# Ledger of designs, part 48: VHH binders against o26223

Target 1, 191 residues: o26223
Amino acid sequence: MKLLWTSQHIKVTVHIDGKVSKMDVLEAIKTRRSIRKYQDREVPEELIDKILDAAMCGPSAVDERPWHFIVVRNREMLEKIPEVHPYGAMVKDAPVAIIVCCDSSLEKIPGFWVQDCSIASQNILLAAHSLGLGAVWTGVYPLEDRVEGIRRLFSIPEHVIPFSVIPLGYPAENPGTRDLFDPDRIHLEKW

## First folded at step 3 (VHH)

Design j1 (framework vhh_8pnl_2)
Fold by ESMFold2-Fast, scan of step 3:
Structure j1 (fold): chain B 191 residues (1-191), chain A 124 residues (1-124)
Amino acid sequence: as target 1 above (191 residues)
Amino acid sequence: QGQLVESGGGLVQPGGSLRLSCADAGRIFSTYAMAWYRQAPGKERELVARIYSGGSTNYADFVKGRFTISRDNAKSTLYLQMNSLKPEDTAMYYCARSDHTEGWYLSDSGMDYWGQGTRVTVSA
């Protein structure tokens, strides 16, 4: 005779929104580090798609979602970024970079696009980390020379503002985890 | 992006005391969380004591009641007062400040905010 599977040996499956890795959200936030050294190894398109999906899921002011993204894999173009971004030297050594942009025509409330694009940038860093990649945020806006340099290099229209350049790849360094909790910055009830 | 410079290490007998100093010429010293770490030969680096920007402190269990961390923001100096020293306290002692390599304004190189260390040897 056969023994049937019974409720006594139920395997529980938790319903998840499809954005969960082996790493806890708190673990991902606390262990993410800026990575500037990358393995000479291709990042699959599927991982970039997952990262950009996560980037677009951030909150935005009045739900304006003004972000656009340029994915740069061309070695010649990556090598030109340090010419217009003085602190972007590591970008030339990355297999891929994402340029976070604001389409000003999508802005519903003046000025909040900066916060929207910073949220998208942070989501890129966290998503990359959760997928086993390393990344670093290199600042563009509000530095006028960097904004115009990146605009010209990537033929970005006048109504679109480059916000950040984020190189990413499989990490070739492990700087460890930071301990940054400072209870003196927490005020209860009043300042 | 100033360098940390430790001093005050030396040879001391069990039960003795030493005071370590760490000088940091950094422009925003008072905003940094600062720490003392140590590394004995053949062992991993371990946290000894931490002091936050507002003055709150944390100590490793193995030094509680014996060591005191303090800072002088006007002199940009961190201190570690070590009392009742034991042979197991023998190590290279390192000063560290909060790692600011996550800043996105200047991000083409990681900054090492660790000092060169000062050696403490406790033996009879």
Scores: ipSAE 0.019, ipTM 0.389, lowest interface PAE 5.6, mean pLDDT 82

Design j10 (framework vhh_7aqx_2)
Fold by ESMFold2-Fast, scan of step 3:
Formats: C-alpha cells, sequence, structure tokens
Structure j10 (fold): chain B 191 residues (1-191), chain A 125 residues (1-125)
C-alpha cells in the first residue's frame, strides 16, 4: 500500500495547524538543554515528521540541502550504537534516534556540508524542545572511527557521511536554564 | 583556579573492588559533567565513564559497563568511581576530569576543562 499523497497532505496539515509566536522562538533557543535521560514513552510519528520538516528548513550553502536522515526506533539497533560511539550510551535508552547524514553527491561547494548538517542538527534539537521532547547531539563527524562505525552499522553507502546521532524522547530530567550572555565577546566597530 | 584531587587507588587482586574519589575545589553546579579517564603503561588515555548534570545520566566505556559505577555527592564536592570485578587489564593511572559544558558535541578528553593529577590502580593476578 501507498499513501504518499495522504502522508504529504497530513504533514502539510500538521505544519499549518501549528501556532508559534516570535517570542516562542527566543524562549526555545534560551531554554533548550541537552537531555540524556528519557521517559519510557514512545514518540508519535507525527512529532518526528514535524521535527524533520524543521530540520530541512535550515539555510544551506548555495541551497545544496545535502542532508538525509535515518530514523531509528529498533531497540536492537539503538543498543548497538554505544559499541561504535563510546559517548553515546544514552542512545540505547531513547525511544528513537535520528542520524543526520550528508549525501556528498548533492554537495555544490566543498566543505560547507558540515555547516549545512550542523544547522539541520540544531533545528532538530530546537524543534524537539518546542514539542516537549528532549534531545542531545552526539558527535560523529569528523571522528573517522565513529563515521565508519555508524556507516557500517546502518548500511550507509560510501558517498554518504554520517554527521550526528540525535537520540530524543520525553525528558526524564530537567537541568534548568543557563545564562550565557557575555558582553566581553561583543566588539563594537573593531576587535 | 579549579583543582581536582583523586584518592582511593592502590593494589588489589583480580576479582576485587576499589572505590576512587575525586574532590573538587569550588562549588559543584548541577550542570557540570564529571568523568573518569585512565592511562595504562604504553597506551593512550581512554574514557572510562561520565556523569552528567543532576546525578542521573551516566555513560560508560563498553570495557567497564556493568562493573563500574560513577556517582556524585554535591554536598561533599566529591564524585566517585566504584570499580567491581576488577581485571588485570584495568591496571592504569586513573584521572578525574570536569567539564563545565554538558552541551558539547561529544564527551572526550579534549572536551574536559579541568583534570586531576591521577591515582594508580594496580590489579594483580
Amino acid sequence: as target 1 above (191 residues)
Amino acid sequence: QVQLQESGGGLVQAGGSLRLSCTTSGRIFSTYAFSWFRQAPGEEREFVGAIYSSGGSTDYADSVKGRFTISRDNAKNTFYLQMNSLKTEDTAVYYCARSDHTEGFYLSDSGMDYWGQGTQVTVSS
């Protein structure tokens, strides 16, 4: 069975029905925290769709949009991620993870795919937070052992580069907010 | 300047247990991450385990998972590594480390802001 048009229509409808004020964006940015502990609750597919829609809305160098995403819900696969990513143990406890990848065949300007995939990764974190979920960016690129481990684990072809693994779920911790404004890092007119 | 000081190292027989402590100067914030690393003779330094903010979230190297437990006591400015079922391969100098940034892309030795001086753990057959 094919529900391509129905799925597309549902995604558009969910997106249109969402209401976000301009103040909500600043609050999301300021209050988002890395979350590594998750409730034993499944994340609805509709929320994952909204998160991935937001991920693809980021700017990219010459609009190359090189990102591809792998959505992992399989418990066996999530449990194998710490074997190839030594700082990703929390991934096995998450109900779902998103792997952000670059398809190098879509790259128009050498090297800018890193910024493109960074933007997509941050949009995933912000979108998850805005929807009441928690997430954390676990780094893959540019660490070659992690890149190859994740590639092998998820059958990623050689021309595709895994960039980040982002577990997400309903948060089981609340680390509170941070005040990071530092005026010493702002220079007027010159250094 | 922040200082970290390890204690609790020593000689132990295979199958035994040791508890390492790391005492830090200054206030411990709930947002700080604390990690243990080790370095065996002739080897590079490797990650052992970490505890992130609030004392709930932990991460361990596969080689120690199920045997080692990391914990923190903010009231005592101390965090711990409980090492059980020790193996000769666990012989190393153990270092405690602190990161003030739990928002880092990965937790690694290069991501640590402060380091202790190290404490020797020797596991005999």
Scores: ipSAE 0.015, ipTM 0.377, lowest interface PAE 7.3, mean pLDDT 83

Design j11 (framework vhh_8pnl_2)
Fold by ESMFold2-Fast, scan of step 3:
Structure j11 (fold): chain B 191 residues (1-191), chain A 124 residues (1-124)
Amino acid sequence: as target 1 above (191 residues)
Amino acid sequence: QGQLVESGGGLVQPGGSLRLSCADAGRIFSTYAMAWYRQAPGKERELVARIYSGGSTNYADFVKGRFTISRDNAKSTLYLQMNSLKPEDTAMYYCARSDHTEGFYLSDEGMDYWGQGTRVTVSA
């Protein structure tokens, strides 16, 4: 008999076409890569729902959870994103994008919404990867020109701050896993 | 945009030294990771040395203490200093960089770039 904690490391994911992938949490974290090329294939609403559920499960300062999400599937709208985000050219080729926003009216501790929305963004990337999708985080905040461009394009209210734009889809590229462990960045007990 | 061009390979006797160079006309900046790989005839490609965005380095066990990776951002050039060469080091050596950034500020389209390689032969 194995202890229950062993099986808790296993995640089973089923895709639309009936394919199954298995990935533990550490594998998901270590093998996730930014994906900028996508298949011409829709992403089911059910997978987007799972990704957004995972996004909202992240920790936030004083549990303020200030995030809101815009799901963009409209091709004309996706094609306009590169006009206001100079490094977001890949977004026009994605079947869907998620815009992570902060509702400033939900903020309890000034400034911590940036960490909150960063956590939500990372959870979107990890959840997408675990479900066999690829995604990339394109930065919006704190670049004022990008913030206002995205706000205008998606009719975002003045009290809401667009934080990131994350295109996602089934990957059409397979970058290798990175070896990033650097023991020189680890200090025991003191610097 | 940009191509990697390796040079500095050649024939050397066991115990000798070579310095490989990789010129990048495109995008060698301190924020990008660079690496040297090698492939011997009939073998798989293997990582030799990596230099991370912050300047820290990582080496394969079989070259540790003998090879040194470095870069000169002003010259857009990556180097591999190879000392105490052995016949087992005989391979085609490839320079690689990642244009596939994980950072949010600058998200460029692209994949890892590879050069055409430079040949190193260690024999008497």
Scores: ipSAE 0.015, ipTM 0.295, lowest interface PAE 7.5, mean pLDDT 81

Design j12 (framework vhh_8pnl_2)
Fold by ESMFold2-Fast, scan of step 3:
Structure j12 (fold): chain B 191 residues (1-191), chain A 124 residues (1-124)
Amino acid sequence: as target 1 above (191 residues)
Amino acid sequence: QGQLVESGGGLVQPGGSLRLSCADAGRIFSTYAMAWYRQAPGKERELVARIYSGGSTNYADFVKGRFTISRDNAKSTLYLQMNSLKPEDTAMYYCARSEHTEGFYLSDSGMDYWGQGTRVTVSA
């Protein structure tokens, strides 16, 4: 992963000793980690655009796609997030954060917007990782105090529900990969 | 959370055996997937063997049939039994614990835990 953490190797096919290599989908899924320490370095807008494109490509119940996104780069606003989110201390040190929201007026079936916004949040994490960035999902919904705190801080309308806050940046830590596969959780044919 | 401490490394002749141990003072040892990695001079760290919380195991091709990974949940200890050792097995051996520490209630820690390593030298 060290090679994928430098901007020179992001979104390019790397030729190593005549061979072509890049991070495939399974590698991205298996090596993504929550990153909470960031370099003091700007994230280009082009990378944010690619991440949000990926976020909007997730499956959605009856194709309702209820997600909206707020991109926060303003340092004063980022520094206020920990005041309304107890586990969001790292957000103040991130160069940018994405707030994933649900516009309830776009909801076609009750309750499935939670799954829709979860899918969008995970796609943001995977896309960021594939582009050499680090990110972490900090939960907002369904904790009412966090929902209202974020709503007021970012002037979010009453019919829109903030779902998650995802700070991201160039990683200043590398925790390595996890070995999480547990065959005891797989049941063949029956429980 | 506890720290990982490897032991059991040393000098051994080709064809010999060693048993490595990794003590984990972590509270819920049995719920973790555990692994052994190695790093030879001038090479990147590579996976040697892994054992899942349910007891299933996986091995790198270069150690299949020679090494056995096991765990003792009551003792919070991971083992690597190394048989038929070759000069190519010379490396620092590390144990690692992977656990899902990610969640919206978490503080700032959401990392894998690594030990400091134990040296294995295979030479005449």
Scores: ipSAE 0.006, ipTM 0.141, lowest interface PAE 11.6, mean pLDDT 80

Design j13 (framework vhh_8pnl_2)
Fold by ESMFold2-Fast, scan of step 3:
Structure j13 (fold): chain B 191 residues (1-191), chain A 123 residues (1-123)
Amino acid sequence: as target 1 above (191 residues)
Amino acid sequence: QGQLVESGGGLVQPGGSLRLSCADAGSIFSINAMAWYRQAPGKERELVARITSGGSTNYADFVKGRFTISRDNAKSTLYLQMNSLKPEDTAMYYCATDLGYESWYTDSGEQYWGQGTRVTVSA
């Protein structure tokens, strides 16, 4: 058997708020895992700011950048999320959660806000991982009950659509490494 | 909510065949990946086969070519066709939603395991 392409190792040094983060981008992407167990430890505001900065740097359809973010640290509010999100039980144990929203008034092209908010959500997960945190994307859109539950809980206006709830914290689990490269999913020149 | 019910197990001679079924209450079956696992006496539970909502399959090496996983999304039913059965296939067989740890749709801790169906391969 012959591989059609080989992986390349790239070392990237990134400057963040005057500090140097040394993590290969490919390593960050390949080693990020969903984390649902968190230490009872506060996440500094500076790290949340860095994560949100990264979230807003993603590509966006016609550069509409429709994303808004709600940062939730209030324990009572975090504890109410499982009441409206059937698979969000871990959120109540997280020190903080970010709710990714679409402001539909910023939409320039119908429907592509879903991809925009997906990009923002993934950037949050990668940025959190690069900073030593763990996070998980719990899906909200397009599930109408979850969308309306989150909207009511956080007083989100009708023109704003909650897309994802991402709890994060210092990880209290290590699910290990995955090897997902599957050359059978790569087609040369045609399907 | 997982109300998975396995059926179709039984006693069969080596070389025989069985078809297992797993019925779901229907809420999210059509969009979930589904899997068959087995657990032999005194051993850990192991993956046998998985199938995506669209029908793409993956098999453990020890059943490849002998077992076929399939699904009927309209009937919310998962199947495992087992051919050329061997004594080492003797186990309790379980169906589950194979959401994976990276599911953004559901919590991986909320796997919907059925109660299992027993397969015994012996004369």
Scores: ipSAE 0.297, ipTM 0.697, lowest interface PAE 2.0, mean pLDDT 83

Design j14 (framework vhh_lunsekimig_d3)
Fold by ESMFold2-Fast, scan of step 3:
Structure j14 (fold): chain B 191 residues (1-191), chain A 123 residues (1-123)
Amino acid sequence: as target 1 above (191 residues)
Amino acid sequence: EVQLVESGGGVVQPGGSLRLSCAASGSIFSINALYWYRQAAGIERELIASITSGGSTNYVDSVKGRFTISRDNSENTMYLQMNSLRAEDTGLYYCATDLGYESWYTDSGEQYWGQGTLVTVSS
């Protein structure tokens, strides 16, 4: 796209695989699971646009919003990710992956881009889940070999840091939900 | 680091009952979902029952109504109560877990598997 605001991919739909999403925020947070097995189904671009819109809505240190995203659908490129990410084998089986990046030229305060990109990554996982998709966060930063491997593979400039690789698709597994609430980790008024 | 140990297998007559146990040991950061798989002669290993940390269960159709999966989180132990056993239920029963499945650092490509316990249903 020549100009972002003229892109059809900026316009999102509210339907997921023919159904309107009915998942509330607490349900999405509590039932989201890492998904590493995907159906051989294409993810519509409208859903990717909605996920990326959600990714950009997170809080950011001094509102610097340093995140950039690479959307990878090319099968040959997806198949090369496991060569530079030792735990990214599932990426080659995904119909699409999103690489979350920090553009360091957008930093207004040093070092807080890590939290910004973490927030964006989690929003991608939650948005995907709410839309009936499955995804997993495969960590890149701060592991230097993974950072440089991903940078070289996707021609990422020196001033841009790849943070995470998130494959996603329609889930082909259901690991179930977790019950992790631990009141012993909550301290009232003082430690 | 996590070891799963199955027990409770044996020889039983058709219509009989057995209770299998799966105990977890070693370094356990989290046990979120637990699974029972069955390996019968000439058949691929199949998922027969699952239970989440919250207690949600699922069963393959052939055992639904006859088998009950449960867990005791205080003892890091999962159970499979098998009732109305049939010759077709004969096989090695394995437990597995998705420990570490939510790691962003590593993958869950390796499920932690037990060694299996043999169930033989014969007259």
Scores: ipSAE 0.376, ipTM 0.757, lowest interface PAE 1.5, mean pLDDT 83

Design j15 (framework vhh_gefurulimab)
Fold by ESMFold2-Fast, scan of step 3:
Structure j15 (fold): chain B 191 residues (1-191), chain A 123 residues (1-123)
Amino acid sequence: as target 1 above (191 residues)
Amino acid sequence: EVQLVESGGGLVKPGGSLRLSCAASGSIFSINAAAWFRQAPGKEREFVSAITSGGSTTYADSVKGRFTISRDNAKNSLYLQMNSLRAEDTAVYYCATDLGYESWYTDSGEQYWGQGTLVTVSS
């Protein structure tokens, strides 16, 4: 479904056979959607490794690369995430989640770690999509209660800042694609 | 909490015009993809028009050339301008939107529906 609003239904759920799709970069960027419903199917470690390899390839301020990743597969731990993240209910139904963290001891220039971890988070979403998986970015930083809750739950040291929680799996929904291009946001030569 | 509130419905004569509005009350977020649907007495809900976040529009064949969908992102509002109204346009009109589906901050990916506004085209 290319446009979600072209039918009487406002949402369509489609079960996907778990095929690994090949797509070019522009297609991946334009067709990636947040996915919150997952098949009851394991994600192989090989695919997680490929996703994290891609995550670490983003540009980084002064090449500080402050990102660290926690891979969570333990069902009991996934079930506890909604207790500390009010909009993370879907995490308990995911086969795996990645927590993107900043190790502040690796920071070379103050404040740019937020951009670094945002880039890593988006690369995880794009890599997952390119491999036939679905994922969603659930925000942690800069919300103090979420940061503290995730830190305590996963025994994250005080010099490390949890940035995002990204559940992922084989998608069990298909929200279609969006047309977001707005030429009024493009200014030529001057504002 | 965000709510969608439709307004602008009423009684109008054939050939007349109405403008419907849909506002995301209490929302701090812009409306993303949004659509108008309608339901006539004894019939199921049918698609009328849609607008994407980027401004691309789609119309049902029955309303093309007569209805215009638009949005005002600063007011977080969706509109449906209805011209050359016919008796068969009589229905309750609903707006629907995807306010939170791509949000990394809030609301679990819920879709939002309004409560509807009645349009009656009668002499």
Scores: ipSAE 0.124, ipTM 0.570, lowest interface PAE 4.3, mean pLDDT 83

Design j16 (framework vhh_7aqx_2)
Fold by ESMFold2-Fast, scan of step 3:
Structure j16 (fold): chain B 191 residues (1-191), chain A 124 residues (1-124)
Amino acid sequence: as target 1 above (191 residues)
Amino acid sequence: QVQLQESGGGLVQAGGSLRLSCTTSGSIFSINAFSWFRQAPGEEREFVGAITSSGGSTDYADSVKGRFTISRDNAKNTFYLQMNSLKTEDTAVYYCATDLGYESWYTDSGEQYWGQGTQVTVSS
């Protein structure tokens, strides 16, 4: 007989005791907002690790999982992002940013890496929110000037495509919540 | 560009009612939701309520739930906050807002579109 333990088993045990539960998946999805103002406070490496673990758990076309991530904490590098990303001004004020990239050498089916990296980006936003952080997806692909600018700034090789830049930190704003349910967009049986 | 204009603020007695209006101008088809916020003197701006652009769903702060109702008139580019059973604690400047572009991955427009604010004063 062998006892095998995982972090998942430990988490389930704590959850049964009611000590760790704060936000379920549906609540996280419905209450997540783009956050562009951050406290002057470091984000622990443990939280970044949890966010990146969640990012890699998304589905991908033919399980190609083409994503790579650059974690940027260097103040000088964060301050240069607005120079190559017209709508990345808030990044310079964030304690950390994650750049989601596609390694094209891992692509098994043409074009689906866009969906794969979109899924990874959304998982980063949801995971950050569930952990008490705020984040925003700033678009890079398919805007050629932004792709080239980010590639040059972070020495990204030609076979790797920067997809999104996601600054994150402890939120310094609360934009409230939205409930966007629109029944007119739901069609039963036929259009 | 979207512009928001509040109206309907004023002085009211505790227990009374007041209806605020927010008129939108510009392209409204990319607006997903309309919200009301308020700011009391010396306090931070707080969320009051929201309605989806379809009118199909609403959300409220616990402090106003059951007393305030948000609604939209699709024939007019206008949404409303009906305030009932007003308390002195409801005294604040009320702002209407929309998050057009705020959730955009394309732009970082760090501004929700905001109105200028309308003063609501509830006297005892």
Scores: ipSAE 0.134, ipTM 0.568, lowest interface PAE 4.0, mean pLDDT 82

Design j17 (framework vhh_7nfr_2)
Fold by ESMFold2-Fast, scan of step 3:
Order: structure tokens, then sequence, then C-alpha cells
Structure j17 (fold): chain B 191 residues (1-191), chain A 124 residues (1-124)
């Protein structure tokens, strides 16, 4: 047991007149929270484009970059997602959702597309947060019923696997900041 | 099952003080961060303060910095909020919350484990 040198002050992104306060990478990572309540406010296409650009910049196994994205803004389609995703109730109230998919035809090394799509999903959450939006990762793969439900709903071809559904919007909740640093999970030199 | 039981609210005059308590059970309290969240009449829920599992990291909303102190007792499985210099704008139901399940991408609907709340009314 050692005295901790941790800071008690973490800044969160603040919106002022629609502008987002600048945050560094560590601040963004530490203050990102899952957001499931959204303002009744449209998300500009420019912000979605920035988020998707960030999503595609993740590391990828043998640089296969198997990710494809479906951007869903249609209210009727968003309202149908909870019918095929039992924990996706908040999606119907979001102004937009991104479905992260793997195109298996782009796969160069079997099985690592899961890590690739996980990285893309996290980058979407982090980029959204940095731009003053809130988002949540709702899991699809590897749950067979969710995979097939989403595939049918969005006419996704057999060689493409839906991985996650990420609703996004301007946040209507503030769950605060987490501190998860646990030094007992860090082993020096050997287990 | 996870249970959180808030207490210590009441009616107090502006400038007064209150101490809120939250008794936690049904999970390993000392493994989780704990938070206080409030909801004023007609408003949404507002995060007030958070404390890490070992009290090493503590965070406050700007509206309460310097007036409120969050603390925990891991032996008693109890979270506290010491409220000083209370203002009329602090009038709200105060809820104890844990992050247990909120960041889950698999099975959680996004429900934080909230207690029943304790009413704080600051009025002359």
Amino acid sequence: as target 1 above (191 residues)
Amino acid sequence: QVQLQESGGGLVQPGGSLRLSCAASGFTFDDYAMSWVRQAPGEGREWVSSISWNSGSIYYADSVKGRFTIARDNVKNTLYLLMDSLKSDDTAVYYCATDLGYESWYTDSGEQYWGQGTQVTVSS
C-alpha cells in the first residue's frame, strides 16, 4: 500500500454556444462515458464524417481494415432496432446510429476482425466524446440472434457481419467521471 | 442483489449543513467507484460527486466544489456526502449510485444501480 499521487480534478468536455472545448487524448479517454439519453437535436453530417474518419484510423491485424459502417438516421429504422436488440432500447430515441460491420471478404487473417471492429467501435465512442457528443456501444457480435436480427433489418449480405450498434447524439445526461486505476492489475517483470 | 439505501435528507435553511449517507449491500463495495447524483424539481439528473474505490480520486461538479465533501467507509460499506453552505439551488432528491453495469455493452440497459433517494430542501 502506497500513497496515491492521483489528481482529484478531471475536466469534461464543455459546450459553449455549440462549440466544443478542446481536450487532450488522455482527458478524452478518461472522461468518456456511455451516454443513453440524447437531446432532440440533429447531429450534423460533418461530425459523423469526422467520427468515421477516426474510426478507420485504428490499428488492424495485417492492415486488413475489414470495417464497413452503416449510418442510420431514418426514425422508423431506429425504432425497429430494439425489436432485434434486447438492450438497445435507447437507440429509438437517438438522432443517429452507426452500425459497425466486418466485410469478411477483406479478411486477411482469420478471426482478428473482432479486435479490428472493437478498435473501430471504441474510436467512434472516443471521437464522439471529443466532439461533444454522447454515444454507447451496444453489442451485436457474437450473439447470434442479434447478428441475424440486425442483418435482416438492414439488408446486410451474408459475407458481412454486424458487430456493434452505436447510437449517438448530444448528451442529455451526465454520469460523471470514473476512476478505474487498479495497481494490483499491474505486474512488474513477471506475473 | 444490489441495494443502495440513502438517508440524512431534510429541510434546512440557506447556509445550513446536512450529512447524507448511503448504505450499500449486494456487491463488493470496496471494488467500485461510488457517486452522488441529484434531481431538482422539473429538471434532469445532475451528477454531483464521485469517489474511487480507495478514495484516491475524488471529483466534484463545479456547482458544489468547496461546499460538499464526498467520503466512503469501506469497512461499513457506506458512502457519505457532507453538504455545507447549502443554497436554495441545492434543493433536490439525492441518489446514491454505482457504475456497476453502466458501461456494459452486453446485458445492461444502461440502468445505474440507484437507491430510493433522499429529499434535500433548502428553504427559508
Scores: ipSAE 0.134, ipTM 0.565, lowest interface PAE 4.0, mean pLDDT 85

